# VHH binders against Vitellogenin-6 (vit-6), part 23

Target 1, 176 residues: Vitellogenin-6 (vit-6), of Caenorhabditis elegans (p18948r1340to1515)
Amino acid sequence: ANCVVKSTKINTFDQVAYRNQFTPCYSVLAKDCGSEKSEPRFVVLMKKINEKKEWKNVKVVYGENEIEMYKTEEGLICRVNGEEIEYQPESEIEKKQYNIIWLNKNTLKFDSDDVTVQFDGVNARIHLSALYRNQQCGLCGHYDNEKETEFYDAENQENTIPKFAKSYLYKDSKCN
Key: E = the ipSAE of ESMFold2; O = the ipSAE of OpenDDE; V2 = 0.75 times the mean of E and O plus 0.25 times the DockQ between their complexes.

## First folded at step 14 (VHH)

Design M6 (from K1 with S57K R100Y T108K; framework vhh_8fcz_2; at its last look DockQ between E and O 0.28; V2 from the best seeds 0.00; counts 0 for: pae E 5.1 > 2)
Fold by OpenDDE, look of step 14:
Structure M6 (fold): chain B 176 residues (1-176), chain A 124 residues (1-124)
Amino acid sequence: as target 1 above (176 residues)
Amino acid sequence: QVQLVESGGGLVQPGGSLRLSCAASGFRFSSYAMNWVRQPPGKGLEWVSGISKSGDKTTYADSVEGRFTIIRDNDKKMVYLQMTSLKTEDTAVYYCAREYYYDFETGKYAMDVEGQGTQVTVSS
């Protein structure tokens, strides 16, 4: 299934469209929310970094790796575990680590076995394996083929869209 | 650079079979869904079949459903199209293409046709 974030518009895994105003704090777009797991296998986060241009920062936590992608005046920047990964043509990265692919200088793709994230600095597309059906949560919905339950918040309670969105703000020492 | 080299085409009679091959190089093959497209004489490109990254999902155009089978080998970086019960309408140049870029404006994956294609001619 696919979730698309186009500027402020989100089309969820269950094909529900709504608007979200991103903030300078990360929001959880998609997360492994399986109850039996001590740690999520993956988390995809997004925050706004430029109010006027709708530039964003996307963070993918996958296993032990943290991939950060964000838009600058010079282009997209990619950091893996804090280290900047320079642009390299795809032809040169057949065996490169961290599942990062530069589709071009302005478009990045995180590509794992079960999670794919394409990001161009403003828009993002998340693809999840069917294995995550009924196992994930976030602004991209629940991926359960039920549109009526799409706006259940992080506490699995039905809520308004604003409260739904607020519930998926990432809480850390810097935000909230 | 990205390379896709198609082969296996030829002349066959209606009802015959062919197996097309596509050799991929210059990109992380397993990271992309692959497709076969074809261009009939005097017509534009038309989609024929697609296969997911892992190969677990396959799709076909209605016109070839049940007759064609798409397969991939990620270790060999190959994609194949087994064609059976060929019809005259299947006559075309066949290309393999990767779904490499999701276009946010169009809402579709862009496919690149990089190869020269392979000619399939079905005639009595």
Scores: ipSAE 0.668, ipTM 0.875, lowest interface PAE 0.6, mean pLDDT 92
Fold by ESMFold2, look of step 14:
Structure M6 (fold): chain B 176 residues (1-176), chain A 124 residues (1-124)
Amino acid sequence: as target 1 above (176 residues)
Amino acid sequence: QVQLVESGGGLVQPGGSLRLSCAASGFRFSSYAMNWVRQPPGKGLEWVSGISKSGDKTTYADSVEGRFTIIRDNDKKMVYLQMTSLKTEDTAVYYCAREYYYDFETGKYAMDVEGQGTQVTVSS
């Protein structure tokens, strides 16, 4: 299943489209919600870099690893656990559980067996394996083949679209 | 010099079976997830199946799940697609792909590298 996230539009895993406005605070796009008491296997977050530009920052938390991708005036930057990775055509960091792939100078891909994130500095595409049917939550919906439940909030309560979007703001010291 | 060579296509009746092969060369095969994509007559590419680097995880489009099986052999640098219960809707040119990605400008999927493909035709 694919979720396509553009500047003001999200097309969810269940083919529901709606408008969303990102802020400089992280929102959860997709998250492993299959275990109510276990650490999620992945979390995919997105925010605007600042209020003037439609450039975005994407963060993927995958197991013990944190991958950050964002656009600057000098180009697209990737950091893995705080270490910046320079663009190299057809090269990747070899890790056991995931890969980071430069599709070109302006497009990055985080690839794992659970979740794949393609990012170009403004737009993102999230792909989930079928293993996460009924086990995912976030702005990309619930991946349950049911449009009526697509707008359940982080506590699985159905809401209006504006309340649904706000419920997935990532709480940290800079926001909330 | 990256090469992906598909083979094993042919004409088959509905309900039949076919096994596609993809021979890879010119890159470190075991470092890449692999995919099968197809192009039905007069239509764009659609994703069919994917397999992780190690082969431990496989994924399938809903239209083929339960009928197709993707397999890889890293020692032989091969990817296979075992197709059963074939339908006329499965008629397409099949390609294996090292990379398969979404083009945000066109709204269509594209692939990074492909071979000539192999034709599968399902008809009575």
Scores: ipSAE 0.124, ipTM 0.549, lowest interface PAE 5.1, mean pLDDT 78
ESMFold2 (binder alone), look of step 14: mean pLDDT 86; pTM 0.865

## First folded at step 15 (VHH; framework vhh_8fcz_2)

Design N1 (from K1 with S57E; at its last look DockQ between E and O 0.72; V2 from the best seeds 0.00; counts 0 for: pae E 2.2 > 2)
Fold by OpenDDE, look of step 15:
Structure N1 (fold): chain B 176 residues (1-176), chain A 124 residues (1-124)
Amino acid sequence: as target 1 above (176 residues)
Amino acid sequence: QVQLVESGGGLVQPGGSLRLSCAASGFRFSSYAMNWVRQPPGKGLEWVSGISKSGDETTYADSVEGRFTIIRDNDKKMVYLQMTSLKTEDTAVYYCARERYYDFETGTYAMDVEGQGTQVTVSS
């Protein structure tokens, strides 16, 4: 299934479209929310970093790695565990380095068996394996083929869209 | 260099069956969703079927739903299209296509059609 974030419009895995105003605080787009695991297999986060241009920062937590992608005036920047990864054309990539693929200078793709994230600094496409059906939570919905429950919040309560969105804000020391 | 080589086409009577094959090379096959597209005589390309990179999801055009089956083998770097209950309207050159990226502007997938295709002719 695919979730598309186009600027402020989100089309969820269950094909529900709605608007979300991203904030300077990370929101959970997609997350492994399976109950049997101590830690999520993956988390995809997004925050707004420019008000006027809808530039964003996407963070993917996958295993022991943190991949950060964000828009700058010079293009997209990719950091893996804090280290910047330079642009490499796709044609030169035989082996995935940290599961990162540069589609071009302004478009990145994180590619794993579990989750794929394409990001161009403003928009993102998230693809999830079908294994995560009914195991997904975040702004991209529940991936349960039920549109009626799409806006259940992080506590699995039916809510308004704003409250739904708020429930998936990532709280850290910088964003409380 | 990305290479896609289609085969398995031919002449078949209505109601018949064919199995198309696509051999892929020159890219990380398991990282890309694959599709079949076709070009009927005098018409443009039309999408037929798609399969996710892992093969866990398949999609079909309404015109072929229930008759065609798309399968992939990541170890062999192959994509297949099993066609059954063929109709005269299925006559076309069939191409294997790699989904390169999602185009946010158009809302469609950019596909690479690199092969020469394989001719499928359904006629009584």
Scores: ipSAE 0.754, ipTM 0.896, lowest interface PAE 0.5, mean pLDDT 92
Fold by ESMFold2, look of step 15:
Structure N1 (fold): chain B 176 residues (1-176), chain A 124 residues (1-124)
Amino acid sequence: as target 1 above (176 residues)
Amino acid sequence: QVQLVESGGGLVQPGGSLRLSCAASGFRFSSYAMNWVRQPPGKGLEWVSGISKSGDETTYADSVEGRFTIIRDNDKKMVYLQMTSLKTEDTAVYYCARERYYDFETGTYAMDVEGQGTQVTVSS
């Protein structure tokens, strides 16, 4: 299944489209919500990073690893656990449980058995294994094959954040 | 060097069956969705079928839905296309293709078509 974020437009895993106004605070796009007792196996987060441009920061938390991808004036940057990974054309960076792939100088892919995230600095495509049916939550929906109930109470306004979208804002002391 | 080697084509009668194979090398096969595309005589490339990197999700062009089955084997780095109920309009050179990236503007996937292809001819 795929969830596609094109700037502010989100097309969920169940192919329901709506708009979300991203902020400088992280929102949860997709998260492993199936375990009642353990940490999520993955969390995919997105925030806006520039007041004037539609540039985004994407963070993937995968096990004990944090992968951060974001656009700058000089191009797309990838950091793994705080350390920057330079662009290497047509190369793949293989780690234990995931791969980081520069698809081109403006497009990165985080690849794992659970989740794949393609990001170009503005847009993201998230792919989930079918194993996460009924075990996924976030702005990308619940992956339950129920289109009419995915966003039943959501408000789809240009400058209005839907109630369900606000529930996935990742709150901390810097973001109220 | 990315290599995709197609095989299994041939001449068949309408209603017949064929199984195409694609051997992949030179890249981490299990990290990429794979596709079959075809080129009918005198025409451009036409997408046929796709399969996710794990094989858990498959897609088909309307013209082949229900007749063709895409399969992959990540251990052997192989992609297959099982074709049944073949029609004369299925005549084409078939290529396997590696998905590169999702194009956010067009809503489609950029593909690598690297091989020589395998000819399928359906005629009586």
Scores: ipSAE 0.417, ipTM 0.681, lowest interface PAE 2.2, mean pLDDT 81
ESMFold2 (binder alone), look of step 15: mean pLDDT 85; pTM 0.842

Design N2 (from K1 with S57E R100W; at its last look DockQ between E and O 0.33; V2 from the best seeds 0.00; counts 0 for: pae E 5.1 > 2)
Fold by ESMFold2, look of step 15:
Structure N2 (fold): chain B 176 residues (1-176), chain A 124 residues (1-124)
Amino acid sequence: as target 1 above (176 residues)
Amino acid sequence: QVQLVESGGGLVQPGGSLRLSCAASGFRFSSYAMNWVRQPPGKGLEWVSGISKSGDETTYADSVEGRFTIIRDNDKKMVYLQMTSLKTEDTAVYYCAREWYYDFETGTYAMDVEGQGTQVTVSS
């Protein structure tokens, strides 16, 4: 299944389209909601770089790793656990559980058996393994082949689109 | 140099079966998800199936789910597509690919097709 974010438009895993105004605070695009006792296997987050630009930051939390991808005037930059990795032709970061691939200087892919995230600085595509049917939540919906439940919030209650979107803001000190 | 060599295509009757093979070399095969794509006559590339690095997860286009099975062997650096219940609409040149990406401008999927492909023709 694929969820596609084109600037502010989200096409969910269940093919429901709507618009979300991203802010400089992270929102959860997709999260493993089925492994609460063991911590989520992944969380995919997105925010605007600031209020003035349509450029985005994407963060993938995968196990103990944080992968951040963001656009600069020089191109896309990837940070892995805080260490900046610059584009080099055919540059790849290979680990046992994931790979980070530069498709070109302006397009980056985080690739794992659970989740794949393609990002170009403004737009993102999230692909999920079929194992996450009925175990996914976030702005990309629930991946359950049911359009009626797409807007259940983080507490699994049906809400209007604005309240649904607010429930997936990632809380931190600047984003209350 | 990366090489992906497809084989196993041919002419089959509707309802028949065929197994495609893709031999990989020139890169660390076990580090990549692999995909099958196809190009029907006079049309663009269409994604068919994908398989994770470990082989534990497989995905399929709606049109082939339940009929096609993707398999990989990391020790032999091979990926396969087992096709059953073939239909005339499955007629295409089939390619394997390492990379699959979404073109945000066109709204379509693209893959870096590196091999010559293998022709599958389903007709009476």
Scores: ipSAE 0.117, ipTM 0.545, lowest interface PAE 5.1, mean pLDDT 78
Fold by OpenDDE, look of step 15:
Formats: structure tokens, C-alpha cells, sequence
Structure N2 (fold): chain B 176 residues (1-176), chain A 124 residues (1-124)
């Protein structure tokens, strides 16, 4: 299944479209919310970093690795565990360890068996393995083929879209 | 450099079978969904079949459903198309294509067709 975030428009895994105003606080786009695991297998986060241009920061937590991708004036930046990964053409990427693919200078792809994230600084596409059906939570919905329950919040309660979105905010020192 | 090399085409009678092969190199093969497309004489490219990066999902055009089978081998970086019950309408140049990136403007995958294709001719 695929979830698409285009600027402020989200098309969920269950093909529900709605608008979300991203904030300087990270929002959970997709997360392994399976109850049998102590730690989520993956988390995909997104926050706004430029109000005027809708530039964003995407963070992927996958295993022990943290991948950050964000837009700057100089181009798209990728950091893995805090270390910047410079642009390399695809032909040279076979040797890199972090499941990162530069599709071009302005488009990154995180690729794993569980989740794939394409990001261009403003828009993101998340592909999720079918193994996570009924185990997904976040702004990308529940991935349960139920459109009627798409806006259940993080506590699995029916809510308005704003409350739904708010329930998936992570507050930190950068949050206003 | 991305390379896709198709082979296995030929002349076959209606009802016959062919197996096409595509050898991929120059990119992380296992990170991309792969497709077969074809170009019939005097027509544009049409999608035939697709397979997910892991190979766990396959899709087919209605015109080939039940007759064609797409398979991939990530270790060998190969994609195959087993064609059975071939029809004259299947006559085309067949290409292997990867789903390169998602285009946010068009809402579709950009596919790269890098190979020369392989000719399939179905004729009595």
C-alpha cells in the first residue's frame, strides 16, 4: 500500500484524502503499531521546516539507524545517525550501507523490506509492506481497508481530522 | 549506468509459448519494482505486467491475464515473462522497465526503458 503526502494533502494507505497542516513538530506519518513488539520496527516522521515554501524534514527510524532528509537552499540533505551522506549517483550507491538511494540531487529514497520512503523536500511517498496491514498507525491511516475509521486517533478513538492529526504530534524543544 | 537487456523473443505460432528474459545491471535491482511493456506495430507502448521489488505481488494487463507470468530473481538480477497461449495480438517488441521514481506531479511512476527490446511475432 502507498501513502502520498503532497505538500499539505495526504492520501492514506486506505485511499482517503485529506489536508494536514504540518508544524515544526514532527508528525507520525507511518509507524509500526503492532502490539506484540516492544519497539516499533519503523517510524516515519515529518515536520515543516519552512513555512513559506512548505519545505519539510522527514525522519525515518529503522532499527538502530536514524535517517533524516530535509530541504535546504543548497539542495536536499541526508543524514544517517547524524552524519551527512553526500550525493552519489545511483551507479555508485551499491556500496552504501544505509538503504539510501539518491534518485537525483533533489530526491531521496529510503528502501527497506518493511517500508520505502521517497522524499523530494516537500512531498513524500511511503510504501508499506502488506505485512503491516492492520498494524499501521499515523497520518497515513490504519491500513485496514476501512475508510470509515480512518481518522481514529492515536488512542484508537474516532475524532475530527484536526484532533486526529494532533494525536500524532511529537512535541520537542522545537515545537511551538 | 542502468542497463536492461531483453532476450527470448522469436517467431511462434498462435497457441505457442515463449519465455522472455531481462538482465538488469547498474542499479539496486532489489529496490525497484519491475515491469514488462510492449509496443505493437504501429502502436504506442502498453503495459503488460508488473512485479514488486520482493516478487510477492504481481499484476497483469487484462489482455494477458491468465496467459502470462512474471517472475524475478533478485540474486541474478533477472526478470522473466513466461508467455503461453500466445495470440497474434501479442505481436510486439517487448521491453523490460523499472519503476524508477514516483512522479508527484503526474501521480505515476516514471519508468525507464533502457533496453533495445526483444521482438515477439505470433503468426500462423
Amino acid sequence: as target 1 above (176 residues)
Amino acid sequence: QVQLVESGGGLVQPGGSLRLSCAASGFRFSSYAMNWVRQPPGKGLEWVSGISKSGDETTYADSVEGRFTIIRDNDKKMVYLQMTSLKTEDTAVYYCAREWYYDFETGTYAMDVEGQGTQVTVSS
Scores: ipSAE 0.811, ipTM 0.910, lowest interface PAE 0.5, mean pLDDT 93
ESMFold2 (binder alone), look of step 15: mean pLDDT 82; pTM 0.815

Design N3 (from K1 with T108K A110T; at its last look DockQ between E and O 0.08; V2 from the best seeds 0.00; counts 0 for: pae E 2.7 > 2, placed apart)
Fold by OpenDDE, look of step 15:
Structure N3 (fold): chain B 176 residues (1-176), chain A 124 residues (1-124)
Amino acid sequence: as target 1 above (176 residues)
Amino acid sequence: QVQLVESGGGLVQPGGSLRLSCAASGFRFSSYAMNWVRQPPGKGLEWVSGISKSGDSTTYADSVEGRFTIIRDNDKKMVYLQMTSLKTEDTAVYYCARERYYDFETGKYTMDVEGQGTQVTVSS
């Protein structure tokens, strides 16, 4: 299934469309929320970094690695564990180091067995395997083929869209 | 050079079993998910089964679910397809394919089919 984020519009895995105003704080787009696991296998986060241009920062946490992708005036920047990864043309796509693929200077793809994220600085596409059905949580919905429960918050309570979105704000040292 | 060599096909009666093998070389085998695809007579390629890099996750087409089992051995660089309860509609040339990446434009995983395939014929 695919989730699509276009600027402020989100189309969830269950094909529900709604608008979300991203903030300078990370929101969880997609997360392994399986109850049997001590730690999520993956987390995809997004925050707004430019109000006028709807530029975003996407962070993928996968295993021990943190991949950040964000838009700048010079192009899309990728950092892995804080280290910048230079642009490399797709000409020799052996699954590159850290599961990162440059489609072009302005489009990155994170490709793993669990989650695929394509990002161009403003828009994102997320693909999840069917194996994550009923195990997904975040702004991309529950991936349970039920549109009626799409806006259940992180505590599995029905809520308004704003409250739903707020429930998936990622709290860290910078955003409390 | 990437090489995938399929084997184990043959003629079998309905309800029978076959085990297909795929020997991989020329690439870092453990870094790629592997798939089996097949081409029935007069039809295009269809996806059959997939297995993750580590082998801890498997997926199957609805048509083969419960009958086929995909496994891999990363040390030997092998992927297998155990087929049981074979049906006439399972008749096809079977290929192992290296999974590359998901393409959002096509909505499919990009797969490399490099081998010559192995013929599976299910007939009474």
Scores: ipSAE 0.234, ipTM 0.688, lowest interface PAE 1.6, mean pLDDT 90
Fold by ESMFold2, look of step 15:
Structure N3 (fold): chain B 176 residues (1-176), chain A 124 residues (1-124)
Amino acid sequence: as target 1 above (176 residues)
Amino acid sequence: QVQLVESGGGLVQPGGSLRLSCAASGFRFSSYAMNWVRQPPGKGLEWVSGISKSGDSTTYADSVEGRFTIIRDNDKKMVYLQMTSLKTEDTAVYYCARERYYDFETGKYTMDVEGQGTQVTVSS
């Protein structure tokens, strides 16, 4: 299943399209919601980082790892646990449980058995393993093959699109 | 360096069967969806079939649905195209292609076609 996130439009895992406005605060695009008693195996977050341009920052939390990808005037940047990863043509960076791939100088791919994220600084595509059917939540929907429930919020209540989107804002010290 | 080597083509009669192979090297094969594309005589490239990185999802062009089967083996870094009920219009050079990235403007994946291809000729 794929979720396609463009600057103001999201097409969910269940192929429902809606408009969303990103803010300077992270929103949850996709998250492992499969167990109440364990931490999520992955979380994919996105925020706006420029007032005039459609530039975004994507963060993938995967196990103990934090992968951050974002657009700058100098190009697309990738950091893994705080360390910048340089662009190398035709090369891939393999880790034990995931892989970082520069598809070209303007496009990155985070690849794992659970989730794949392609990002170009503005747009993202999230691909999710079929194992997460009925076990995913976020702005990309629930991956439950039900279009009527796509806008149930983080507390699983049906809402208008603005309330649905706000329920997936990621809270940190700079955002409430 | 990325390498894709196609083989298994040949001359076959209409209604016959053929299995194409593609050997991959120089990249992490299990991280990429793979495709077969073909070039009929005097025409441009035509997409034939695709398979997800895990092999759990396959797709086919309408013209080959039900006759062709795409298979992959990630341990051997191989992708195959099992062709049955071949028709004269299936005559083409067949290429294995690595899916590169999703194009957000077109909604389609870009592909690397780098091998020499393998000729399939269906004639009586």
Scores: ipSAE 0.365, ipTM 0.659, lowest interface PAE 2.7, mean pLDDT 82
ESMFold2 (binder alone), look of step 15: mean pLDDT 83; pTM 0.829

Design N4 (from K1 with A33D T108K; at its last look DockQ between E and O 0.57; V2 from the best seeds 0.00; counts 0 for: pae E 2.9 > 2)
Fold by ESMFold2, look of step 15:
Structure N4 (fold): chain B 176 residues (1-176), chain A 124 residues (1-124)
Amino acid sequence: as target 1 above (176 residues)
Amino acid sequence: QVQLVESGGGLVQPGGSLRLSCAASGFRFSSYDMNWVRQPPGKGLEWVSGISKSGDSTTYADSVEGRFTIIRDNDKKMVYLQMTSLKTEDTAVYYCARERYYDFETGKYAMDVEGQGTQVTVSS
């Protein structure tokens, strides 16, 4: 399933289109919302860098890792937890959990078994494994083949589009 | 650096079967959806089939659904196209293609077609 996030429009996993305006505060695009998870396996966040530009910052939290992708005047930048992790061939059980790929000079892909995020500095496409059917929430909807429930908020209550969008703002000390 | 090497084409009678192979190198194969495309004589490329990076989802053009099966082996970095019930309109050069990126302007996927292809000729 795919969710396509453009500067002011979101097409959800269930093919519902609506308008959304990002703020300098992170919003949750998609996350693992499994009914009994104490920690999500992934969270995909997006924020606007400033009011004058359509440039965005995407953050992927995947396990213990934070991957940040954003556009600058010098081009598209990717940060991982500090220095690149040295590759060491391991047993079949110990594999690298994700990969980061430049698809071209202006497009990055975060790739994992759970979630794939393509980002060009303004737009994002999010793809989820079929394992997350009925297990996903965020601005990209619930991935449940039901259009009537796409605007249920983070507490699973039906809302107007503005209230639905506000419920997925990621709160931190600088955004409340 | 990306290399896709197709093989397994040949001359076959209508109703026959053929299995195409594509050996991939120069990229992390398991991170990409893969496709078969074909070029009939005197025509442009047309999409035939696709398979997700994990292999758990397959798609087919209407003209080949039910007759062709796409398969991948991520350990060997191979993708295959099992063709059965072949028809003369299946005559083409077949290429495997790596799905590259989603084009936000067109809403379609860009694909890399790097190989020389393999000729399939169906005639009686």
Scores: ipSAE 0.346, ipTM 0.634, lowest interface PAE 2.9, mean pLDDT 79
Fold by OpenDDE, look of step 15:
Structure N4 (fold): chain B 176 residues (1-176), chain A 124 residues (1-124)
Amino acid sequence: as target 1 above (176 residues)
Amino acid sequence: QVQLVESGGGLVQPGGSLRLSCAASGFRFSSYDMNWVRQPPGKGLEWVSGISKSGDSTTYADSVEGRFTIIRDNDKKMVYLQMTSLKTEDTAVYYCARERYYDFETGKYAMDVEGQGTQVTVSS
C-alpha cells in the first residue's frame, strides 16, 4: 500500500484524502504500531522547515539507524546518524549505504523490506509491506482497508481530522 | 549504466507459448518494481504486467490475465514473462521496464525503458 503526501494533502494507505498543516514539530506519517513489539520496526516522521515554500524534513527510524532528509537552498540533504551522505549517482557496483538511493540531486529514496520512502523536499511517498496491514498508525491512516475508521485514534474513537493529526505530533525543542 | 536487455522473442503460432527474459544491470535491482510493456505495430506502449521488488505481488493487464506470468529472480537480476495461449493481438515488441520513481506531478510511476526490446510475432 502507498501513502502520498503532496505538500499539505495526504492520501492514506486506505486511499482517504485529507489536508494536514504540517508544523515545526514532527508528525508521525507511518509507524509500526504492532502491539507485540517493544520497539517499532520503523517510524517515518515529517515536519515543516520552511513556512513559505512547504519545505519539509523527513526522518526515518529503521533499526539502529536514523535517516534524515531535508530541503535546502542548495538541494536535498541526507544525514544518517547525524553524518551527511553526499550525492552519489546510482550504480550497481557500490553498495548503497543505509538503504539510501539518490534518484537525482533533489530526490531520495529510502528502501527497505518493510518501508520505502521517496522524498523530494516537499512531497513524500511511503510504501508499506502488506505485512503491516492492521498494524499501521500515523497520518497515513490505519492500513486496514476501512475508510470509515480512518481518523479513529488508537482507542478506536472517532476524531476530527485536526484532533487526529494532533495526536501524532511529537514535541521537541524546536516545537512551538 | 542502467541496462535492461530483453530476449526470448520470436515467431509463434496462435495458442503457442514463449518465455521472455530481461537481464538487468547497473542499478540496485531488488529495490525496484519491474514491469513488462509492449508496443504493438502502429500503436503506443501499453503496460502488460508488473511485479513488486520482493516478487510477492504481481499484476496483469486484463488482456493477458490468466495467460501471462511474470517472475523475477533478484539474485540473478532477471525478470521473466511466461506467455501462453498467445494470440495475434499479442504481436508486439516487448520491453522490460523498471519503476524508477513516483512522479508527484502526474501521480504516476516513471518507468525506464532502456532496452531495445524483443519482437514477439504471433501468426498462423
Scores: ipSAE 0.758, ipTM 0.900, lowest interface PAE 0.5, mean pLDDT 92
ESMFold2 (binder alone), look of step 15: mean pLDDT 84; pTM 0.837

